# VH-VL binders against Ras guanine nucleotide exchange factor D (gefD), part 3

Target 1, 231 residues: Ras guanine nucleotide exchange factor D (gefD), of Dictyostelium discoideum (Social amoeba) (q8is19r433to663)
Amino acid sequence: GSNIIAQQITIIDNEMLMAIPPSQFLHKSFSKESKSPQFHDMVSKFNEWARWTSSEILSKEKLVERVVTLSFFIDLAKSCVELGNYNAANAIVGGLNHSSISRLKLTWERLSTKVTQDYDRLLSLFDLSMNYKNYRDEIKSTKAKIIPYLGLFPKDLIAIEEGNDNFTNNNLINTEKFRLLYQTIKKIQSYQQPLFTFKTSEPIKQYLKNISNGLSEEKDFHSISHKLEPR

## First folded at step 8 (VH-VL)

Design p02 (from n04 with light chain A96E)
Fold by ESMFold2 at other seeds, look of step 8:
Structure p02 (fold): chain C 231 residues (1-231), chain A 118 residues (1-118), chain B 112 residues (1-112)
Amino acid sequence: as target 1 above (231 residues)
Amino acid sequence: QVQLVQSGAEVKKPGASVKVSCKASGYSFTRYGINWVRQAPGQGLEWMGWISTYSGNTNYAQKVQGRVTMTADTSTSTAYMDLRSLRSDDTAVYYCARDLWYYGMDVWGQGTTVTVSS
Amino acid sequence: DIVMTQTPLSLSVTPGQPASISCKSSQSLVHSDGNTYLYWYLQKPGQPPQLLIYKVSNRFSGVPDRFSGSGSGTDFTLKISRVEAEDVGIYYCMQETQFPYTFGQGTKVEIK
């Protein structure tokens, strides 16, 4: 079931999270891959999770198989959230929201009521309104081990850097700016914790590490989608 | 503190309608949906339906399908359950409960007694 | 619809003694994601229901460890290791594996 796959995704994502030195978030280092290789590895994998989701759905020529695959990825994103892996969950939701997927009306209308409810709950969690308020509230309130959505940290750090001068209007060091940067980095470090609860399935983990080998390119998604469900 | 506060008791005649409100506080209203559950006097719990406070999508128990409308007003953080064509067997306490997803219904309103009598 | 059947429908328990409530579903509650969405609620006299156990065996926040859930497939059990006065009320099992969501009939627990 999707819980087993979610566990392996979480092992992979946590290994990558643990590997990121905090220096890769300093001085906008994340904007240059040469200064932030581990950060960019995890961003690349995030994009692979999203592309994997879209590509697998689009690979199913038969409507019935496409509905089963769509249902599986919604369940997978839910399982990731339940395990505290918000990074992979958001990536999968991103793949589900891809315009080439969201247009597949025949497929979406065939989902069961329970799966449709779960997708609605995923959209509410990752809704971007009020600066991801629902997601941020969930992360702040939990004491459990999580893997946060990595892409939000550069956004926050850039906003701090560009919204605050290094010196006050009185030409003194702006200590508030540096406190904000420091607290954000400490929060990232607090998520870098070992994962103790899941048994590794080496065949599944190997498949997931190499998913890009067989995926359709994003540039082809629209044409594939149109062939499956013409307008 | 997370709370759901419901509107007061209602007495209705058969054939009328009732609208029960459920005001949420202490959390982001659009984050979690609302279940409606009723309990007839001396009876067990009966699930009536669910509403997404995010999208407005609803799912109703078949027994009340066609007679119930559930809505959510995000500007007031209030969910509503409108039950039409009331019958005597609709006499019950009506609860709203927060849908904490896979954890279940974690917070319940105090209940609203609806009595249907001629 | 999945029918949820509880036994017994009532219990009288001496304080400090264990209690056990059975819940049987008319079909498997195992979802395709690998989870079993079986819940236990307690309704104390004059109060709304409160969540005790989620997904068969997990205690919800603030629930004392004298409550435990177990089971699989179609057969589930709630146990109270030492019943206290505050535990009186009606216990419901409930499933969210399949629409529509359904409750058991309830089990009234009272102190002798």
Scores: ipSAE 0.728, ipTM 0.878, lowest interface PAE 1.3, mean pLDDT 91
Fold by ESMFold2, look of step 8:
Structure p02 (fold): chain C 231 residues (1-231), chain A 118 residues (1-118), chain B 112 residues (1-112)
Amino acid sequence: as target 1 above (231 residues)
Amino acid sequence: QVQLVQSGAEVKKPGASVKVSCKASGYSFTRYGINWVRQAPGQGLEWMGWISTYSGNTNYAQKVQGRVTMTADTSTSTAYMDLRSLRSDDTAVYYCARDLWYYGMDVWGQGTTVTVSS
Amino acid sequence: DIVMTQTPLSLSVTPGQPASISCKSSQSLVHSDGNTYLYWYLQKPGQPPQLLIYKVSNRFSGVPDRFSGSGSGTDFTLKISRVEAEDVGIYYCMQETQFPYTFGQGTKVEIK
């Protein structure tokens, strides 16, 4: 079931999170791949989780198989949230929200009530209103392990860097700016903790590490989607 | 402190409508949905429906389908349950409860007694 | 609809003695995601229900460790290792595996 796959995704995401040195969050280094290769590896995998989600659903020509696959990915995102992996959960939700997927009315209408409710809960969690308030409140939870949505940190760090001068009007070091930067980086580091509870399944982990090898390209999603449900 | 505060008791005649309010405080209202559960005198709990405070989507128990409307007002952090065409067997205490997702219904309102008498 | 059947419907227990409540569902509560959405609630006299156990065996925050849940598939049990006076009330099992969500009939626990 989806909880086993979520565990392996979480192992993979945590390995990438652990590999990011703090320096890649300094001086907007994350905007340049050459200065932030480990950060960009995790961002690339995030996009891969999203594309995997969309591509797998679009690969199912039969309506019943497509409904089962859609349901699986909603359950998978929920399982990731339960494990504290908000990065992968948000990526999967992004794949479900892709215009080529969200338009599949026949498929969405056939979801069970429970799965439909779970998707609504996922949307409320990752809603961007009030600067991701629901998500930001969620990650203050007491879960033992959290893998945060990494893409939000560049936004926060840029806002601190661009919204504050390095020196005050009196030519003194702006200690408040550097306190804010330090707090953000310490928060990232607080998530860089080992996993102890999940058994690695090497066949599943290898499959998940190489999922791009078998996926449809995003440029094809629109045409595939219209062939499946023409409207 | 997370809490749900419900409107006061109602006495209604058969055929009337009742609208019960449930005001949330202490958390982001759109983060979690609301369940409505009722309990007739001396009887067990009966689930009536669920509303997303995020989208306004609803799911109703078949027994009340067509007679109930659940709504949520994000500006006042208040959920509502409107039950129409009341019958004597609608006499019950009506509870709202926060949907804490996979944890279940963690916070309940105090209940609203609705009495339907001819 | 999934029918939830509790036994017994009433218990009279001496303080300090164990209690056990059975809940049986008309079909498996194992969801395709691998979880079992079986919950236990306690309604104390004159109060709204309160959550005790989620997903079969997990105690909710603040629930004393004398409460434990177990079971699988269609057969579930709530155990109270030593009943205390504050445990008096009606216990409900409840499922969220399948719409519509359904409760058991309740088990009233009283002190002798």
Scores: ipSAE 0.716, ipTM 0.873, lowest interface PAE 1.3, mean pLDDT 90

## First folded at step 9 (VH-VL)

Design q02 (from p02 with light chain F99L)
Fold by ESMFold2, look of step 10:
Structure q02 (fold): chain C 231 residues (1-231), chain A 118 residues (1-118), chain B 112 residues (1-112)
Amino acid sequence: as target 1 above (231 residues)
Amino acid sequence: QVQLVQSGAEVKKPGASVKVSCKASGYSFTRYGINWVRQAPGQGLEWMGWISTYSGNTNYAQKVQGRVTMTADTSTSTAYMDLRSLRSDDTAVYYCARDLWYYGMDVWGQGTTVTVSS
Amino acid sequence: DIVMTQTPLSLSVTPGQPASISCKSSQSLVHSDGNTYLYWYLQKPGQPPQLLIYKVSNRFSGVPDRFSGSGSGTDFTLKISRVEAEDVGIYYCMQETQLPYTFGQGTKVEIK
């Protein structure tokens, strides 16, 4: 079921999160892969989760199978949220919200009402408006383990770097800028905690680590989508 | 801190309409939907419907389908339940409750008594 | 619609003694995601309902350890290990596995 797969995704994401040294967030190092390889490994996997979601749905030529697959990925994103893995949940939602998926009217209209409600709740959680207000409020929750949406930290760090001078008008060090940078880095370090809760399933984990093999390329998604539901 | 405050009691004649308000405070209104649940005098709880405060999408119980409209005003953080063509068996306390997703309905309004008589 | 049936409908308990409430659904509450969306609410006299248990057996924040939920499939139980005076009220089971959401009839718990 989706709970077991969400647990394995969370193990994988946490291993990658734990591997990122703080130096990869300093001096905009995250903008260059050679200076931030572990950070970029996790970003790459985020994109794989999203592409996996879209590709699996598009691989189902029969409507019934496509509806089951769509339902599964909505349930999977929900399971990730329940486990505190907001990074994978947001990636899956991104794949569901891809234009080639969202246009599949026949598929979407056949979802159960409960799964449709859950998708609405996922969209609300990861809504971009007001600087991800709903997401930012959510991660203040009391969940024991949180894997945050990692892509938001570079955005915050860039805003601090570009919105503040290193020196004040009196040519003194701008301590407020460096306090803001420090607080942001400390926040991500606070999420870098070992995961003890879930039993590893090595076959599932290996499958999930290698999902890029055999997935459709994103450039092909539109044409596949139109073949499935020409409208 | 998280609070749902409902409008006051209503007395209506059969055939009239009632609109109950539910003002949310202490959280991001669009983050969580609102359920409406009613309780007739001396009776149990009956789910009436759900509204997404994010999208405005609704689901209604069949018993009230066609007579109920649920809306949400994000600018005032207020949900509304409009029940039309009132009948004597619509006499109940009407509750709004926050949909905390898989945790259930965690915060409830104080209830609004609607009496349909005359 | 999923019909939720509670037994007993009324329960009179000596203070400090255990209480047990049964809830049976007309069909399995196991959702396709593997979860069972069965909830317990307490409505104290003159108050709106309050959440006690979510997803069969999980105590909501602030709920005392004397409350426990169990069960699977179609058969569920709420237990109070030692009933206290503040536990009086009407207990409802409720399902969110599918719409429409449905409640049991309620079990009134009172102290004798």
Scores: ipSAE 0.762, ipTM 0.897, lowest interface PAE 1.1, mean pLDDT 91
Fold by ESMFold2 at other seeds, look of step 9:
Structure q02 (fold): chain C 231 residues (1-231), chain A 118 residues (1-118), chain B 112 residues (1-112)
Amino acid sequence: as target 1 above (231 residues)
Amino acid sequence: QVQLVQSGAEVKKPGASVKVSCKASGYSFTRYGINWVRQAPGQGLEWMGWISTYSGNTNYAQKVQGRVTMTADTSTSTAYMDLRSLRSDDTAVYYCARDLWYYGMDVWGQGTTVTVSS
Amino acid sequence: DIVMTQTPLSLSVTPGQPASISCKSSQSLVHSDGNTYLYWYLQKPGQPPQLLIYKVSNRFSGVPDRFSGSGSGTDFTLKISRVEAEDVGIYYCMQETQLPYTFGQGTKVEIK
């Protein structure tokens, strides 16, 4: 079921997280791929998880198969949350929220009430309100292993860099700026821990690593979606 | 620190309605939904329904469908259960409980006794 | 509706002795996501219920390790390895695999 797939996704995401050196977060290096290749590998995979979600749902011409697939991805996002992989969970939620998916009314109305409740809970967790308050609260008091949503760290680091001068009015080093940067990087490093709890399934892991092979391109999503459910 | 505080005991006549409040504190109210569970005197627990404090969506147990309305007010962090057309067999303690997702119902209110008698 | 049946309905235990409560569901509690949404609650006298065990066998935070859950499919068990005076109350199994959520009838645990 979705628990096994979530475990392999988490292994893959953790390997990418572990590979990011701290230099890729310094001096806004993350804004340029040549200076932050491992960071961008993980961002690219995040987008791939999202596109995979949308593409798989849209690939199911029969309503019954589409409902099963939609239900599977909601369960998969939930399983990722249970494992502490908020990065993949948020990516999958992003794929579910794609306009070409959210418009599939016939498909959405066929979900079981439990799966519909779970989707509501996922939306509440990743809600944008108050600077992702629910998500930020979630990762403070939780699991021994967390793979955080990586996309918030550039926002936080840019805010520190742009909101603080390097020197005070008296030409002294602005130690508060550098303390804030250090604390953020230390927080990222605290998540960079080995993962020992899951067995690797090499066939599943290899499939997930190569998942972009055969996916529909996003430019085609709206056309496919309208053909599946014209209303 | 996390707690749910319910409104006080109610005595009602058959045919009346009752609205029980459940005020949440110590957490982000919209993060977790609320279940309502009742317990008739000397009886077991009966789930009545669920409300998303995020979206306002509800699911009701069939036996109370049509007589119950559950609402949530995010500005006051308060959930409400309104039960109409009361019958003597609605006499029970009514609990609200936080929906901690896959963990279950982790925090319960103190209970509200509703007595329906002529 | 999934019917949850508990056995026994009443249990009298000498302090320090083990206790075992059975819960059987009218159909499988295995959800399509691979999880089994079976829970155990304790309602002490004059108190609201409190969560003990989630998803069959996981102790909720702060629950003593003398409580353990087991089972699969339709058959589940709560065990208390050494009953203490504070364990007195009514134990309920409950399922969240499908709506409506349903509870067992309860098992009253008393001290001899």
Scores: ipSAE 0.766, ipTM 0.896, lowest interface PAE 1.1, mean pLDDT 91

Design q04 (from p01 with heavy chain L100R, light chain H31Y)
Fold by ESMFold2 at other seeds, look of step 9:
Structure q04 (fold): chain C 231 residues (1-231), chain A 118 residues (1-118), chain B 112 residues (1-112)
Amino acid sequence: as target 1 above (231 residues)
Amino acid sequence: QVQLVQSGAEVKKPGASVKVSCKASGYSFTRYGINWVRQAPGQGLEWMGWISTYSGNTNYAQKVQGRVTMTADTSTSTAYMDLRSLRSDDTAVYYCARDRWYYGMDVWGQGTTVTVSS
Amino acid sequence: DIVMTQTPLSLSVTPGQPASISCKSSQSLFYTDGKTYLYWYLQKPGQPPQLLIYEVSNRFSGVPDRFSGSGSGTDFTLKISRVEAEDVGIYYCMQSIQLPYTFGQGTKVEIK
C-alpha cells in the first residue's frame, strides 16, 4: 500500500536533506546550482515527485485505471504527511493540482468520499495564503521526525537578508539580523536527523530513484489530458 | 487555547428550523474541517455531516439530507448547522467537533440542546 | 452503512481492576493505505465526548498509558489495565473508513 511507498520516498528525501551543508543556505548560494549542488539535488527531486504524479495519472488511458491511480497518489500524499514528510507531500499535491490533472472531471468525480475529503485536507494544509500559515502551524506538531518543504527556506532567508541592514544607524553591527539568520539555519539543521524506524526496500527505493526514466514531459501534459477527457 | 463554543439551548415546534453556531478559537479556522454529531436523550452518538472550512464542501448523513445546511464563515471563524422541518425525533444535544484528519475528532464544543415539542 | 457493535453495553468494575470492551464492525476497517480506521472516544458524565485512541492503538495526547487499543479487520478491543474513578463514562468506538462515520452503541463503565 501507499504507506510502504511513502516510507521509501521519505528515506530518499531524508538522505538528500542530510547531505545539504549549511553553507548552501548562506549569501543566497541557493540561487546558483554551482554554489548549492546538494540543495538543488533535493529541489530537482521535489519536481520529479510532482512530475511523476501527473505523468502516471495521464499514462492511464482507461478511466478505471486512472481513478485508481489518482486515488493512490492522494493516499500517498496523505501517507507522507502522516510520516512527517511534508516536502514529498507538497510535491505530490503540486502534481495533483496541475491544470492537466485538475481538469479531468470524469476521473475526479469517481473518487470515493474518503479520498475526496483527504484531498481537500491536503489542499488546506499546503494553501499558499497568509504566507503558508496552515503549513507553518502544522510543522510545529509533536511528530518525532519531519522533512519540511525545502522551498520555503530560501523565501525566509531572502526576506531576512533584504529586510535588515548589516549595520545600525550608529554604524554598529546589526546583531538582530544575524540572530534571525542563525535561528533559521539552526531550524533547518534541527530537521537533519537520521531515520531509525523505516526498513529500506531496495527494489522500491531503486525504482523511485530512477522514476524520471520514461516519464512524459510536462509540455505534453495538456495534449494528453485533452485526449483522455475532451471538454 | 483551542476551543469550540456553541450557541445556547433552543426549544422549537415541529416544522420549525434551528441554526446552531460553533465559534472556533486558538487555531487557524481554515486548517481543519468541522463535523456535526448529535445525541438524542439517553442514546448514542450519530454523525450528521462534515464541512470543509477551507473549500465550503459538505457531506451529509442520508437521514438528514435535504433538511440540513452546514456553512462556515471564515471572517468570524464560525461554523453553522441549519436543520429545517424539525421533528420530535430531532430532539438531541448537537455537538460540533474539529476534524483533525487522521487523528479523528480531537476538540468538541460543549453541545447545544435542541428540544422539539408541541 | 458500516454497523459498529459493542459488547458489553455496560459494566461495573471494582477500582484498580481491568476492563475490556469489544467493538466489531460489519466490514473490514483496513484500507489500502495500510491503516485501519478505528477510533475510541470517552464521554464522561455531563461532558462532550473526548478522543482516546486513534487508528486502533495510538493514544491521543494526554491519554494515560493504562488505556490500550488493539485489533484488526473487524474485531477490536479497548483495555483499561486499572480502572480509576475518573474513567467512568460511556465509551464509543467509531469508524472513519467511509461516510457516514458510525459509532458503536456505547459501553457504560461504572465503579461498584
Scores: ipSAE 0.788, ipTM 0.906, lowest interface PAE 1.0, mean pLDDT 91
Fold by ESMFold2, look of step 9:
Structure q04 (fold): chain C 231 residues (1-231), chain A 118 residues (1-118), chain B 112 residues (1-112)
Amino acid sequence: as target 1 above (231 residues)
Amino acid sequence: QVQLVQSGAEVKKPGASVKVSCKASGYSFTRYGINWVRQAPGQGLEWMGWISTYSGNTNYAQKVQGRVTMTADTSTSTAYMDLRSLRSDDTAVYYCARDRWYYGMDVWGQGTTVTVSS
Amino acid sequence: DIVMTQTPLSLSVTPGQPASISCKSSQSLFYTDGKTYLYWYLQKPGQPPQLLIYEVSNRFSGVPDRFSGSGSGTDFTLKISRVEAEDVGIYYCMQSIQLPYTFGQGTKVEIK
């Protein structure tokens, strides 16, 4: 079920999170893959989770199978949230919210009320309003191990770098800027903790590590979507 | 402190309408939906419906379908339940409760007594 | 609609003694995500309900460890290992696997 798959996704995401050295967040290194390979591994996998979600739904020509698949991915995103894996949950929600998926009226209308409510709750959690306020409030209140949404750290670090000079107007080092940068790095490190709660399933883990090999390209999503539901 | 504060008691005649308010504080109002649950005198709890404070989407119990409208005003962090065509068996205490998702209904309002009598 | 049936409907307990409440559902509450959507609420006299147990056996924040939930499928139990005066009230089980959400009839717990 989706709980078991979410556990393996979380193992994979945590391994990537644990592997990122702090230097990859310094000097905007995350802007260059060659300077931040472990950071980019995790970004690449985030995009794979999203593309996997969209591609699997679009691969189901039969409406009944497409509804089951859509339901599965909503349940999977929920299971990821329950495990504290907000990174994978947000990726899956991104795949569900892709224009090629959200337009599938016949498919969305056949979801159960439970699944429809859960999707609404996922959207509210990852809403971008007020600098991701709902998400940021969620992770502050959580005491268990989490895997945060990776995409916010570069945004926070860029805001600090571009909003603060290295020197004050009297040529002293701007220590407040560097304090803010250090605080953000320290926060990232606080999430880099081992998992102790899940048993690895090697067959499932290997499948999940290799999902890109069978996926449709995003450039084709629109065409496939209109073929499935022309209106 | 998370809190739901409801409007005061109401006395109505059969056929009238009642609108109960539920003001939320201490959390981001759009993060969690609101359930409405009622309790007739001496009886158990009956779920009436749910509203997403994020999207405005609703689900209503069949028993009240067609007579109830649930709304949410994000500018005032207030949910509303409007029950129309009141009958004597609508006499109850009406609660709003925060939808804490997989945790259940974690915070409840103090209740609003609605009495329907001729 | 899923019917939730509680037994007993009332229970008189000597302080410090255990109490046990049964809840049975007309359909399985086990969902395809691997979770079971059974909840327990307590309504103390003159108060709104409060959440005790979520997903069969998990104590909500601030709930004393003398409360425990168990069960699976259609058969569930709430236990209070040593009843205290503050535990008096009406206990409700609830399912959230499907709409409408439904509650048991309630079990009134009182002190002898």
Scores: ipSAE 0.800, ipTM 0.910, lowest interface PAE 0.9, mean pLDDT 91

